# VHH binders against Daf-12-interacting protein 1 (din-1): the designs that were tried, part 13

Target 1, 171 residues: Daf-12-interacting protein 1 (din-1), of Caenorhabditis elegans (g5egk6r2213to2383)
Amino acid sequence: QRWFYKHFPMVWTGRLALKSTEAMINLHLINGSETFLNDVLGRQVTEENPRRDSVKILQRLRLDNGQVEHIYRILTNPEYACCLALSSVNNIENLKENDTNLKSHFIDYLINKKIAGISSLGEVETKFKSARVHVFAPGEIVNRYLSELATSLHDYLQNTDTRYLLIVFTN

## First folded at step 4 (VHH)

Design f6 (framework vhh_sonelokimab_d1)
Fold by ESMFold2-Fast, scan of step 4:
Structure f6 (fold): chain B 171 residues (1-171), chain A 125 residues (1-125)
Amino acid sequence: as target 1 above (171 residues)
Amino acid sequence: DVQLVESGGGLVQPGGSLRLSCAASGRTFSSYAVGWFRQAPGKEREFIGAISWSGGSTYYAVSEKGRFTISRDNSKNTLYLQMNSLRPEDTAVYYCAADSGTYYEPLEEAEYDYWGQGTLVTVSS
């Protein structure tokens, strides 16, 4: 979608994994440090700074247990990176399949379980900076965050019924 | 990176109280989310609750809310479980477990990084 490219830099393309399911996503930077994000994900495919090609959800954070204030503290740290994740493929038939997988296996899963997905990035002797990753589906928390932080984006997402995740990288 | 050792279990009468401790050693206990689990003989492990690295966030299984309180003292590298109004069905081996990071549960309980040996709590008579 051209509208997202016009308003928010696309910073990464790769696979998001949950259990045995994968979806190809693009990340658009909404808020926070592009430098931090590039250090975590890799700036380019080189030996010096290879690009990370996947993020795997391995943990969860419950959203229905009174942790709302803690979650907003994570979302409001401007030094970290907050991204919009959208479906990404080259072929139009693959795009429809990938978009359906993103909805069914990630968005609906997180909503139905009332959780955010969590990943830890960075390994011993890696060139990448370590990060904790929070993966949020659309919902009350994300709507409140986007309505305050990025009102025009929030309006666009609601008007177009776009399938998305909000992905926040922290150190 | 973390070793965990539970203590404080024992025999207690119904309606009584116990405080379990979990002593942690390793690199940075204050960076780990930690939780309590229990397992009755011949049964599967049951999640009790978890606490974030700072102690600012806690989560409890619904059945334990109000009777059990999890706390931590990062200066002593120790996790606590205060158990009040104990019932015979609370009889189990109690385990502490640590996961790296701040207040995060594994997608499945088997994914916790570090486990203690357990301490037996018997509620009877």
Scores: ipSAE 0.019, ipTM 0.398, lowest interface PAE 5.9, mean pLDDT 77

Design f7 (from n9 with A98K S99D E100S Y102T T103Y I104Y Y106P E107L Y108E S109E G110A Y112F; framework vhh_7n9e_1)
Fold by ESMFold2-Fast, scan of step 4:
Structure f7 (fold): chain B 171 residues (1-171), chain A 125 residues (1-125)
Amino acid sequence: as target 1 above (171 residues)
Amino acid sequence: DVQLVESGGGLVQAGGSLRLSCAASGFTFSSYAMYWGRQAPGKGREWVSGISYSGGSTAYASSVKGRFTISRDNAKNTLYLQMNNLKPEDTALYYCAKDSGTYYEPLEEAEFDYWGQGTQVTVSS
């Protein structure tokens, strides 16, 4: 999307997976370290650190059990990268299907279950064996975070009904 | 040797109050989130309330919100549930439960790491 491309660097393109469903996403870095993100996702130059082309949600974090303190510790970690995930396709024929998958199988799924999606990156050969990916749907926690970090972005997302996820990489 | 021992249940009339306690031992109580759940006869376990490790954050099932208050005393390794305006529908065996020790759970729903034996609450019409 042109507005996001203009204001936030696109740092990664790949597949987000949950169970048997996939959606193609672009990650736009909105806060944190691009160097950390590249170290966590790997580099294409060497076989020892190949770049990851997918992230699979394998765990969950409950959002309605009083764990707000844990989530804020995640979001204030000094080695982290916070990204906006938007639908991405290289072919217009698949755009609506991809958007539908992102909405119904990821956004609505996370909202209905009141959870964030989690992926562990320790099974990939990376510098940070304890690295985790946290996948948040729009909601109370994301709204508070974005209102404090990026008010203009938050206003834009609410006014345009943009389908998105907030994806946070931590060590 | 994780131990959770509930107490404070009993028979009470509708509109009444009870305070439940859960004494914890065998783990570092102040490092774990804690929960209250309940089970009515012939039904599965139902989540009632949760509290973060510090006590700074709480959550409640919609059926008890505004009537029940969860709290903890980390110095005494004790979890509490203050129950006000009790209804016959609140009749159940009440359990405290310890979080798994991680905030991250399998994608499919899993039960809590450990449950106590429970304390019976019976609310008469």
Scores: ipSAE 0.106, ipTM 0.533, lowest interface PAE 3.2, mean pLDDT 78

Design f8 (from u10, 14 letters changed; framework vhh_surovatamig_d1)
Fold by ESMFold2-Fast, scan of step 4:
Structure f8 (fold): chain B 171 residues (1-171), chain A 125 residues (1-125)
Amino acid sequence: as target 1 above (171 residues)
Amino acid sequence: EVQLVESGGGLVQPGGSLRLSCAASGFTFSSYAMSWVRQAPGKGLEWVATIYSSGDSTDYVDSVKGRFTISRDNAKKSLYLQMNSLRAEDTAVYYCARDSGTYYEPLEDAEFDYRGQGTLVTVSS
C-alpha cells in the first residue's frame, strides 16, 4: 500500500458497491487526465470541496464477445482517466473484512462472469461532470495494459499478490 | 443454460463459398443482436459481422463487405453466415456470439455473453 502512495497519486477514497456488497477503496491515478477525474469525482483540497462518496456498479460490459480491441482502446486513450483501486480502511478488523470483500465479491465475481463492471455517474448540477466508469478485474486485458504502460507497477503487483481493480473513467 | 453450436466449416478453394450455421438455445434469441467473430491461426479475435434483433440491420468488417452476408431465423433460433469469394486470409475458426449491440447491459437483467466451440474454415488450394 505505501509503495502505491509513493509512486502514484491517491486521487480519491470512497465506497465501491456491487449488489449488496461494499468495499472501501483508494484510487491511484496511473494514466490519463487528473483534471477530468477531479471534475467527475471532486477534489479533496479543502473541507469545502465536495466529492462523490461512492460508485455503484449497476451495469456490465461483456468481455468474451470478440470486442477485445475496442475494450483495450478504452484503457489506452489519454482523454480517459485510468486508476488502480486498492483496499482502504483505518483499522485492522475492518481491513481483513474489506480486503476479503474486494477479492470475493468484486474481483472473483467479475472474473467468473467474464465481465467488466459499469457505473453511469450522472451530472450533479455544476459540481460534478457525468462519466462512465469501467471496473476491470485482473486478467488478459489488464495484464496487457500494465505490462506495456506501467511495467514497474505490473512487477510490483505480481510479486506482492496485491488485490486490485483497474478503474477507467470516460465521458 | 446458454448454448451456441456452430456448423458448416470446411476446406474450400480460393473464390469458393461456404455457409455457416449457428443453433442457439437457453435464451430469448429474438431479443439479442448476434455476431460472427473469427480467429485466424496465430492471431487475436476479429469481429466479422453483426445482425440486430429484428434482422433488419447488419454491420460488417470492411474486409468482408460485399462478400459475406449475415442472416437470422428467429423462429428457428438460428444464425447464418454466407461466405462468398473466399480468400486465403479468411482462414480462421469462426464463432457464433451473442451480442447486445450496445456493449453495456444491466447487471441483473442479462446473463453472460457466450461463444460456441467454433467451426474451422480453411481456404487453400
Scores: ipSAE 0.044, ipTM 0.468, lowest interface PAE 4.3, mean pLDDT 79

Design f9 (framework vhh_7b2m_4)
Fold by ESMFold2-Fast, scan of step 4:
Structure f9 (fold): chain B 171 residues (1-171), chain A 123 residues (1-123)
Amino acid sequence: as target 1 above (171 residues)
Amino acid sequence: EVQLVESGGGLVQAGGSLRLSCAASGRTFSTYDVGWYRQAPGKQRVVVASIYSGGSTKYSNSVKGRFTISRDNAKNTVYLQMNSLKPEDTAVYYCAADSGYYEVLEDSEYDYWGQGTQVTVSS
């Protein structure tokens, strides 16, 4: 499991197993400015992108609005380090209340590790009130990879000056 | 493509020191990012220290100031110097390597792990 990141722009790629199915979903961490990340994710690219070119590597993700994808936006500003903003291009807002597993993993992790000094559910909810939160579709149970990812994210966020992280899920 | 072998573990008294070695086989090892991880009985495997292909390092807060990671690319070896050892440092220590970039999702099969080496710190 790759958790430490190279120099910015950094891309970490992993995989999550869905307990209720034998399906795997791809998980990508992309960091940088919001403008840079939006440009990269929305840009059409040629087939000649070299693997080692960091900009072209990011462009190879080629996210498509036609697929079910979730974008987790983590603010790395010290004041917002514990704030997670999730967005779905498919407007799955009405499903958020049924995906307690993924949300609870992050909340429990934030409390147990005292990320940004948070020690209770109420403090997590206060930090999240200004962010739009959407979670995985109902019935999806994320395995140990999310816990490992949460630990790696905490370690990374404590030692980064990156303005934003996008966590991208693809099928 | 890369095979990792750890060595240097053992039993040591609190306050003592150990140096772990992670020897790698394979080509272009100098381009790999390498980390040391540890796992105590019944606990999750957690990162201890990492060294990037460019030589920069990162440490977990629990070991900052006590542990030092270094690499010798000519010998394809990464070291973890552990000083001022505490009983809570008792764990199996693993080294892991990855290439630092991926084209499309690459799972943990592209991460290379060693067999682990036991470190026991008595009080």
Scores: ipSAE 0.000, ipTM 0.103, lowest interface PAE 15.7, mean pLDDT 55

Design g10 (framework vhh_7n9e_1)
Fold by ESMFold2-Fast, scan of step 4:
Structure g10 (fold): chain B 171 residues (1-171), chain A 126 residues (1-126)
Amino acid sequence: as target 1 above (171 residues)
Amino acid sequence: DVQLVESGGGLVQAGGSLRLSCAASGFTFSSYAMYWGRQAPGKGREWVSGISYSGGSTAYASSVKGRFTISRDNAKNTLYLQMNNLKPEDTALYYCAAVELETYGSGDTEIEYDYWGQGTQVTVSS
């Protein structure tokens, strides 16, 4: 995980949730607009732009029903921010548990169901920037994206057993 | 141990009403979208109705819209289906089902359920 801190800015830390489960993650920006991402997630706690402390997966998107080009267009949307999500803990005692939860309850869940997670951030009645969120586990679509747009990261991930998700924020 | 137990089925005359219940246990009911489906003799499974985990959103198959009402009580871990103006074509085994994440953009694709019950028989006579 130190390699990612050296090469990609850590832009956010917080909880990733499916309704009944959660894991602590760090987001590292790998492509897209840092300004857009800061507007959506918040950089500091204020009333105008409060820092988000969680991203909740609310819906699922099927990856096995012929929507591959539509999904790839989501990943390559010009108004976006693409992040690598890695396991994060403040205490060594909880590192193994959090890493295991990320793998079993999120990564393996998404892979086995052949789905991506979907969420929404922000509200239309506020001054906060809203975003649609897509959460992808390692797989064909992610591999295609990374091989085209982040070759060095793709090479590193193929050579390590790093547990990760790709999280894409779009307008 | 996950259980979904349907009740309230039976024999009813055309034009009559029935209220089905589904008692859920062994999972966090309030975090799951809930569904009613049915299977008539000699036909495939048919989606009937769905309700979001909060109860704030409902959907119905065109064949039952305006006649059936889905609802839930998260405090009691119970799903309901109020069936009014029943028709012989409503004769089927009715089962409840649970999904942790609602499917986005499903269109004509069958919903993939995490759990479902054994069903309760509804027979509508003329």
Scores: ipSAE 0.012, ipTM 0.279, lowest interface PAE 8.5, mean pLDDT 79

Design g11 (framework vhh_surovatamig_d1)
Fold by ESMFold2-Fast, scan of step 4:
Structure g11 (fold): chain B 171 residues (1-171), chain A 126 residues (1-126)
Amino acid sequence: as target 1 above (171 residues)
Amino acid sequence: EVQLVESGGGLVQPGGSLRLSCAASGFTFSDYAMSWVRQAPGKGLEWVATISGSGGSTDYVDSVKGRFTISRDNAKKSLYLQMNSLRAEDTAVYYCARVELETYGSGYTEIEFDYRGQGTLVTVSS
């Protein structure tokens, strides 16, 4: 736990939504531009510039159509920010419910349907930049990404059986 | 409540042109990729064209490439299909559809829709 938080700082806390289901998540930046991510999501550095409070999955992307290389380009785009999304709660009862929602309604849903989530975050003048968002569950593409670009993190996640999503912001 | 309302259909001669419009309401239009889908008499639904939420990317079925142009106006919450060089085989009810599942980019394309309108009839006949 300590190793992870030391190397991958938490950059945002909010809601991930899919249809009528929500889960509270923490985003930990693992690769890419922190400046870009702060411009998109906001930062707790000024009272006048609040954070976005949610990311809503509005479309889905099929992963089983043989376009692995095209999809992998999304993860490795140099104009991006790549984050781990982990369950976020502050007590035992909330932890169980939130973790169950993240696992069953997001992670398992994406895996079982062989899809990634897609969101679009609109520009808010002077506060937020626009971004395209891709939400990936553990699987072939994510395992390839982590094994090539974040091997120590990949080992950590496997050894701890951590439930996660990869969330990629591009524009 | 999601609503999609098509207009602009009609009777046109082969080689003619029509512009279809779709008015969207009940959702944040710019957040969704949108498609035109058609159904010819006695046949199944056929995907025609898709445009990304930003309008930066478009895709078309081979039979309409170079003849049809999909566009959108996010400020007006409207989707358009400009149809040129119309053929008898283009005769169909045309539906505006909201994309639920999309496939990037190269190779086989599969697109699924969660909502479509009531349709507008396009008849190409001499």
Scores: ipSAE 0.054, ipTM 0.432, lowest interface PAE 5.3, mean pLDDT 82

Design g12 (framework vhh_8h63_2)
Fold by ESMFold2-Fast, scan of step 4:
Structure g12 (fold): chain B 171 residues (1-171), chain A 124 residues (1-124)
Amino acid sequence: as target 1 above (171 residues)
Amino acid sequence: ELQLVESGGGLVQAGGSLTVSCAASGSIFSIYAMGWSRQAPGKERELVAGITSGGSTYYADTVKGRFTISRDNAKNTLYLQMNSLKPEDTAMYYCAAVEIEVYGSGTEIEYDYWGQGTQVTVSG
């Protein structure tokens, strides 16, 4: 499985932190592996560093590279990305300069659905010009992920001045 | 927290080969996108090669065709195999990591974790 289905000259970079053992349990439910769930549930979770605890649990699971990548991809879905501290290095203008169709698709979706009270291109560009871009193509569920992303990004941007991740899907 | 330690630098004659390595500890190595940057005396730091968590690679034009970046997730180690070395390859080489996927040219990658560097000197 590939991370994305289109090649773009824009770089998507930054940091992602795992939240907690609860996130690992949810990941197991998506994967449907009883062995994985039992391994996670058999481990102690501390309150001091819930994000690092999730990483420690993954380190103690003897997973192959494919399984680790699969877990990482699920944890980088729009819901988790919007709730984590992410640094940004690219903005929405880079996507425009690189002649990709992703910006247009995402902006049209936000405007047409009136997501986050956005009614014009200028409002999207004002809110997201300093955001990073993540490309993920989840097949038939792209509309569900776009809706979740738009809501989460709106809520996050209302509360901070930090640069954020803009997640754009291609079908 | 991820810690990175470079090794394998040294003196090599022009036309020779050298491999530098970077040992990672303190976190899950396989989920990081990794890179090699270098800085020569009196020059700016440049990104020379990178590899995503999924194994996709990219190279600066200055080293393309001569250098090969690779990773061994079982050993938590990043490698840079340098062939056909030139005097202009003389620099301090740094490894770097970020918990993110990279697509495209890789030229605008910003890394979160850095090693202390290992010196490579190419004589002619």
Scores: ipSAE 0.000, ipTM 0.120, lowest interface PAE 15.0, mean pLDDT 54

Design g13 (framework vhh_8h63_2)
Fold by ESMFold2-Fast, scan of step 4:
Structure g13 (fold): chain B 171 residues (1-171), chain A 123 residues (1-123)
Amino acid sequence: as target 1 above (171 residues)
Amino acid sequence: ELQLVESGGGLVQAGGSLTVSCAASGSIFSIYAMGWSRQAPGKERELVAGITSGGSTYYADTVKGRFTISRDNAKNTLYLQMNSLKPEDTAMYYCAAVEIETYYSDEIEYDYWGQGTQVTVSG
Protein backbone atom coordinates (compact mmCIF):
# COMPACT_ATOMS: atom_id res chain seq x y z
CA GLN B 1 0.00 0.00 0.00
CA ARG B 2 1.27 3.55 -0.71
CA TRP B 3 2.15 5.80 2.25
CA PHE B 4 -1.06 7.83 1.82
CA TYR B 5 -3.44 4.87 2.23
CA LYS B 6 -1.49 3.57 5.23
CA HIS B 7 -2.41 6.70 7.21
CA PHE B 8 -5.76 7.43 5.55
CA PRO B 9 -7.42 4.07 4.75
CA MET B 10 -9.61 4.10 1.66
CA VAL B 11 -13.31 3.70 2.35
CA TRP B 12 -14.28 3.34 -1.31
CA THR B 13 -13.02 3.58 -4.88
CA GLY B 14 -15.10 4.04 -8.04
CA ARG B 15 -15.79 6.39 -10.92
CA LEU B 16 -17.62 9.69 -11.31
CA ALA B 17 -18.75 11.01 -14.69
CA LEU B 18 -18.33 14.71 -15.52
CA LYS B 19 -21.06 15.83 -17.89
CA SER B 20 -19.32 18.85 -19.44
CA THR B 21 -16.08 17.05 -20.39
CA GLU B 22 -17.40 13.46 -20.76
CA ALA B 23 -14.47 12.55 -18.52
CA MET B 24 -14.44 9.93 -15.83
CA ILE B 25 -12.81 10.65 -12.49
CA ASN B 26 -11.70 7.82 -10.22
CA LEU B 27 -13.06 8.60 -6.76
CA HIS B 28 -11.30 7.60 -3.56
CA LEU B 29 -13.08 8.24 -0.28
CA ILE B 30 -10.82 8.22 2.78
CA ASN B 31 -11.17 8.87 6.49
CA GLY B 32 -11.85 12.53 7.14
CA SER B 33 -14.63 13.01 4.58
CA GLU B 34 -17.44 13.53 7.12
CA THR B 35 -18.08 17.24 6.60
CA PHE B 36 -17.72 17.03 2.82
CA LEU B 37 -20.06 14.04 2.67
CA ASN B 38 -22.61 15.96 4.78
CA ASP B 39 -22.31 18.88 2.36
CA VAL B 40 -22.56 16.59 -0.69
CA LEU B 41 -25.56 14.77 0.82
CA GLY B 42 -27.23 18.10 1.60
CA ARG B 43 -28.21 16.95 5.09
CA GLN B 44 -27.03 16.39 8.64
CA VAL B 45 -26.74 13.06 10.46
CA THR B 46 -29.45 14.22 12.89
CA GLU B 47 -32.07 13.52 10.21
CA GLU B 48 -34.71 10.86 10.99
CA ASN B 49 -33.35 8.18 8.62
CA PRO B 50 -29.77 9.25 7.79
CA ARG B 51 -28.54 5.69 7.15
CA ARG B 52 -31.23 5.01 4.56
CA ASP B 53 -30.62 8.32 2.79
CA SER B 54 -26.83 7.80 2.85
CA VAL B 55 -27.30 4.33 1.37
CA LYS B 56 -29.43 5.73 -1.49
CA ILE B 57 -26.94 8.51 -2.25
CA LEU B 58 -23.81 6.38 -1.98
CA GLN B 59 -25.40 3.70 -4.20
CA ARG B 60 -25.00 6.20 -7.06
CA LEU B 61 -21.24 5.96 -6.41
CA ARG B 62 -21.41 2.12 -6.50
CA LEU B 63 -20.49 1.36 -2.88
CA ASP B 64 -21.03 -1.96 -1.11
CA ASN B 65 -22.87 -2.34 2.21
CA GLY B 66 -19.68 -2.55 4.26
CA GLN B 67 -18.38 0.68 2.74
CA VAL B 68 -21.74 2.41 3.32
CA GLU B 69 -21.64 1.39 7.01
CA HIS B 70 -18.08 2.69 7.29
CA ILE B 71 -19.04 6.04 5.73
CA TYR B 72 -22.05 6.25 8.07
CA ARG B 73 -19.66 5.87 11.02
CA ILE B 74 -17.44 8.62 9.59
CA LEU B 75 -20.50 10.90 9.34
CA THR B 76 -21.08 10.62 13.11
CA ASN B 77 -17.49 11.38 14.17
CA PRO B 78 -17.08 15.11 14.91
CA GLU B 79 -13.25 14.88 15.02
CA TYR B 80 -12.80 13.99 11.35
CA ALA B 81 -11.81 16.61 8.80
CA CYS B 82 -13.41 16.62 5.37
CA CYS B 83 -11.30 14.86 2.75
CA LEU B 84 -12.56 13.54 -0.59
CA ALA B 85 -9.97 12.25 -3.06
CA LEU B 86 -10.54 12.32 -6.81
CA SER B 87 -8.31 10.89 -9.54
CA SER B 88 -8.69 11.85 -13.19
CA VAL B 89 -8.08 9.22 -15.89
CA ASN B 90 -6.83 11.76 -18.47
CA ASN B 91 -4.65 14.90 -18.54
CA ILE B 92 -3.82 14.73 -14.82
CA GLU B 93 -0.64 16.75 -15.39
CA ASN B 94 -2.83 19.81 -16.06
CA LEU B 95 -4.33 19.74 -12.55
CA LYS B 96 -2.99 21.83 -9.67
CA GLU B 97 -3.67 22.74 -6.06
CA ASN B 98 -6.98 24.59 -5.60
CA ASP B 99 -7.98 23.68 -9.16
CA THR B 100 -11.07 25.74 -9.96
CA ASN B 101 -11.78 23.77 -13.16
CA LEU B 102 -12.00 20.43 -11.32
CA LYS B 103 -14.11 22.04 -8.60
CA SER B 104 -16.43 23.55 -11.24
CA HIS B 105 -16.80 20.20 -13.04
CA PHE B 106 -17.66 18.45 -9.77
CA ILE B 107 -20.19 21.16 -8.89
CA ASP B 108 -21.74 20.84 -12.36
CA TYR B 109 -22.17 17.11 -11.78
CA LEU B 110 -23.91 17.77 -8.45
CA ILE B 111 -26.27 20.35 -10.00
CA ASN B 112 -27.54 17.62 -12.33
CA LYS B 113 -28.70 15.70 -9.22
CA LYS B 114 -26.39 12.73 -9.70
CA ILE B 115 -25.89 12.84 -5.91
CA ALA B 116 -29.20 13.01 -4.05
CA GLY B 117 -30.01 15.74 -1.53
CA ILE B 118 -28.71 18.62 -3.64
CA SER B 119 -31.40 20.14 -5.83
CA SER B 120 -30.39 23.70 -6.74
CA LEU B 121 -27.43 25.76 -7.94
CA GLY B 122 -27.71 28.06 -4.93
CA GLU B 123 -27.48 25.15 -2.50
CA VAL B 124 -24.49 23.63 -4.31
CA GLU B 125 -22.59 26.92 -4.39
CA THR B 126 -23.31 27.60 -0.70
CA LYS B 127 -22.03 24.16 0.31
CA PHE B 128 -18.83 24.26 -1.78
CA LYS B 129 -17.93 27.98 -1.95
CA SER B 130 -15.31 27.60 0.79
CA ALA B 131 -14.12 24.10 -0.12
CA ARG B 132 -10.36 23.75 -0.59
CA VAL B 133 -8.70 21.61 -3.24
CA HIS B 134 -5.34 19.95 -2.68
CA VAL B 135 -3.75 18.09 -5.59
CA PHE B 136 -1.20 15.30 -5.17
CA ALA B 137 0.68 14.57 -8.39
CA PRO B 138 2.00 10.99 -8.82
CA GLY B 139 5.59 12.20 -8.43
CA GLU B 140 4.81 13.67 -5.02
CA ILE B 141 3.25 10.42 -3.78
CA VAL B 142 6.17 8.23 -4.88
CA ASN B 143 9.14 10.53 -4.27
CA ARG B 144 11.79 9.87 -1.61
CA TYR B 145 10.27 12.48 0.73
CA LEU B 146 7.10 10.48 1.40
CA SER B 147 7.41 10.99 5.18
CA GLU B 148 7.49 14.78 4.80
CA LEU B 149 4.36 14.71 2.62
CA ALA B 150 2.56 12.43 5.08
CA THR B 151 3.42 14.73 7.99
CA SER B 152 2.28 17.83 6.08
CA LEU B 153 -1.02 16.21 5.06
CA HIS B 154 -1.66 14.95 8.59
CA ASP B 155 -1.00 18.41 10.07
CA TYR B 156 -3.23 20.03 7.43
CA LEU B 157 -6.09 17.61 8.13
CA GLN B 158 -5.91 18.27 11.89
CA ASN B 159 -5.62 22.09 11.72
CA THR B 160 -7.61 23.12 8.61
CA ASP B 161 -11.30 23.98 8.20
CA THR B 162 -13.34 20.84 7.70
CA ARG B 163 -14.43 21.63 4.13
CA TYR B 164 -11.95 20.67 1.42
CA LEU B 165 -11.42 18.40 -1.55
CA LEU B 166 -8.25 16.33 -1.79
CA ILE B 167 -7.22 15.24 -5.29
CA VAL B 168 -4.91 12.22 -5.51
CA PHE B 169 -3.46 11.14 -8.85
CA THR B 170 -2.09 7.64 -9.10
CA ASN B 171 -0.87 5.72 -12.13
CA GLU A 1 -29.87 -9.74 -20.40
CA LEU A 2 -29.11 -11.61 -17.16
CA GLN A 3 -31.60 -14.25 -15.95
CA LEU A 4 -31.56 -15.70 -12.42
CA VAL A 5 -33.24 -18.95 -11.32
CA GLU A 6 -33.30 -20.08 -7.68
CA SER A 7 -33.64 -23.67 -6.45
CA GLY A 8 -33.10 -25.78 -3.33
CA GLY A 9 -35.81 -24.42 -1.04
CA GLY A 10 -38.00 -26.68 1.06
CA LEU A 11 -39.17 -27.72 4.51
CA VAL A 12 -36.57 -28.35 7.23
CA GLN A 13 -36.73 -28.86 11.00
CA ALA A 14 -35.30 -26.27 13.42
CA GLY A 15 -31.59 -26.87 13.92
CA GLY A 16 -31.29 -28.35 10.42
CA SER A 17 -29.37 -27.22 7.34
CA LEU A 18 -30.30 -26.30 3.75
CA THR A 19 -28.46 -24.94 0.71
CA VAL A 20 -30.20 -22.77 -1.87
CA SER A 21 -28.69 -22.09 -5.29
CA CYS A 22 -29.06 -19.44 -7.98
CA ALA A 23 -28.18 -20.23 -11.59
CA ALA A 24 -27.32 -17.27 -13.82
CA SER A 25 -27.47 -17.11 -17.62
CA GLY A 26 -27.60 -14.60 -20.47
CA SER A 27 -24.53 -12.54 -19.45
CA ILE A 28 -21.03 -12.77 -17.95
CA PHE A 29 -21.71 -13.89 -14.35
CA SER A 30 -18.30 -13.00 -12.88
CA ILE A 31 -18.75 -9.22 -13.31
CA TYR A 32 -21.90 -9.07 -11.14
CA ALA A 33 -22.14 -8.46 -7.43
CA MET A 34 -24.66 -10.93 -6.03
CA GLY A 35 -26.92 -11.12 -3.01
CA TRP A 36 -29.55 -13.09 -1.16
CA SER A 37 -32.60 -11.25 0.18
CA ARG A 38 -35.54 -12.72 2.06
CA GLN A 39 -39.10 -11.70 2.80
CA ALA A 40 -41.51 -13.28 5.27
CA PRO A 41 -45.28 -12.54 5.10
CA GLY A 42 -46.02 -9.12 6.57
CA LYS A 43 -42.31 -8.26 6.90
CA GLU A 44 -40.00 -5.99 4.93
CA ARG A 45 -37.53 -7.58 2.51
CA GLU A 46 -34.01 -7.73 3.97
CA LEU A 47 -30.58 -8.43 2.50
CA VAL A 48 -29.14 -11.38 4.45
CA ALA A 49 -25.89 -11.92 2.54
CA GLY A 50 -23.90 -10.37 -0.29
CA ILE A 51 -20.75 -11.17 -2.27
CA THR A 52 -18.73 -9.01 -4.63
CA SER A 53 -17.16 -10.21 -7.89
CA GLY A 54 -13.85 -10.23 -5.97
CA GLY A 55 -15.24 -12.48 -3.24
CA SER A 56 -15.74 -10.02 -0.34
CA THR A 57 -18.79 -10.96 1.73
CA TYR A 58 -21.43 -9.31 3.88
CA TYR A 59 -23.83 -10.89 6.38
CA ALA A 60 -26.76 -9.43 8.28
CA ASP A 61 -26.36 -9.69 12.06
CA THR A 62 -29.34 -12.09 12.20
CA VAL A 63 -27.48 -14.75 10.17
CA LYS A 64 -23.77 -14.18 10.96
CA GLY A 65 -22.08 -17.44 11.94
CA ARG A 66 -24.96 -19.54 10.57
CA PHE A 67 -25.13 -18.69 6.84
CA THR A 68 -22.36 -18.79 4.23
CA ILE A 69 -22.58 -17.14 0.81
CA SER A 70 -20.31 -18.36 -1.99
CA ARG A 71 -20.06 -18.23 -5.77
CA ASP A 72 -18.73 -20.52 -8.49
CA ASN A 73 -17.90 -18.40 -11.53
CA ALA A 74 -17.06 -21.44 -13.66
CA LYS A 75 -20.61 -22.78 -13.10
CA ASN A 76 -22.33 -19.35 -13.10
CA THR A 77 -23.91 -20.24 -9.74
CA LEU A 78 -24.45 -18.44 -6.41
CA TYR A 79 -24.98 -20.42 -3.17
CA LEU A 80 -26.31 -19.76 0.30
CA GLN A 81 -25.57 -22.47 2.87
CA MET A 82 -27.84 -22.17 5.88
CA ASN A 83 -26.97 -23.92 9.15
CA SER A 84 -28.67 -23.98 12.56
CA LEU A 85 -31.96 -22.89 11.00
CA LYS A 86 -34.59 -21.24 13.20
CA PRO A 87 -38.36 -20.75 12.64
CA GLU A 88 -37.58 -17.03 12.19
CA ASP A 89 -35.61 -17.91 9.02
CA THR A 90 -38.86 -18.97 7.28
CA ALA A 91 -39.19 -16.76 4.19
CA MET A 92 -39.11 -16.55 0.42
CA TYR A 93 -35.42 -16.23 -0.55
CA TYR A 94 -34.53 -14.13 -3.61
CA CYS A 95 -31.33 -14.05 -5.63
CA ALA A 96 -30.28 -10.58 -6.85
CA ALA A 97 -27.53 -9.11 -9.03
CA VAL A 98 -26.15 -5.72 -9.96
CA GLU A 99 -23.85 -5.10 -12.93
CA ILE A 100 -20.81 -3.99 -10.91
CA GLU A 101 -18.28 -5.34 -8.43
CA THR A 102 -20.39 -4.42 -5.39
CA TYR A 103 -23.46 -5.52 -3.45
CA TYR A 104 -26.23 -3.45 -1.93
CA SER A 105 -28.44 -3.29 1.12
CA ASP A 106 -32.09 -4.30 0.91
CA GLU A 107 -32.85 -0.55 0.77
CA ILE A 108 -31.05 -0.19 -2.58
CA GLU A 109 -32.41 -1.32 -5.94
CA TYR A 110 -30.79 -4.31 -7.66
CA ASP A 111 -30.88 -4.60 -11.45
CA TYR A 112 -31.79 -8.30 -11.67
CA TRP A 113 -33.95 -10.54 -9.48
CA GLY A 114 -34.99 -14.18 -9.47
CA GLN A 115 -38.50 -15.45 -8.80
CA GLY A 116 -37.63 -16.76 -5.32
CA THR A 117 -37.50 -20.08 -3.50
CA GLN A 118 -39.48 -20.85 -0.32
CA VAL A 119 -37.68 -21.96 2.85
CA THR A 120 -39.87 -23.17 5.72
CA VAL A 121 -38.41 -24.03 9.13
CA SER A 122 -40.68 -26.02 11.45
CA GLY A 123 -40.42 -25.70 15.14
Scores: ipSAE 0.000, ipTM 0.107, lowest interface PAE 17.8, mean pLDDT 54

Design g2 (from h9 with V98D I100L G104Y Y107S; framework vhh_8h63_2)
Fold by ESMFold2-Fast, scan of step 4:
Structure g2 (fold): chain B 171 residues (1-171), chain A 125 residues (1-125)
Amino acid sequence: as target 1 above (171 residues)
Amino acid sequence: ELQLVESGGGLVQAGGSLTVSCAASGSIFSIYAMGWSRQAPGKERELVAGITSGGSTYYADTVKGRFTISRDNAKNTLYLQMNSLKPEDTAMYYCAADELETYYSGSTEIEYDYWGQGTQVTVSG
């Protein structure tokens, strides 16, 4: 096992589903532009508009198609941070042409919940392909919001060809 | 893209000490989990030590109590302090980084995504 955290099993035992009225919501990985992220996501995350230093490339993901995606961390307050992964295999190559299409009910959901602490969970099966989903959150918060997270992501994964999704919450 | 460059290898007498270093560039060093692996001639690569982004460490039984892994995020550098060296420690030492290991405990089953070119350590006896 490659993705293991000491407090949680790697296998996802619940269903993930995006509770959205629009099942075809695209999660786009913003590849390469911190300025664009600060200008777009900063206005959505905080009333103050986060400074450039509030938006960081957290980690880099390699996809099976050879593409590289970045995970960005956005601070909503000094004690809680939402770490967002926006990933869609269908449209990764066209992100530069679709820079106006970043709105997602999933992003708004993650920011609103302000989940604290970090844990890891495993994999989700989809209609189109097995998707690897990692949720980094405290055990109590995972248990409390497990059904909401499962409901919110499952429908999205069933209606897209998403292979990798990382969700991270931290203090 | 993350680049890793090892240095500090050399020839040392049995019972001696040596520190090898790994300089990182091209990405944000502090978020990566880092490790040291070694490969002796004719043997498989062995993970000897690892350190998470949060500073938790783990060691192979063969080096536990003799080697110390540490990181300096301000200098984007990873270190391996090797004490009480034995001829059996002779190997090429490789620095490694994992993109998503930042939030995991120090598991020896971790697969690293980035590797350096290595630095040779030779212990004479």
Scores: ipSAE 0.000, ipTM 0.119, lowest interface PAE 15.5, mean pLDDT 52

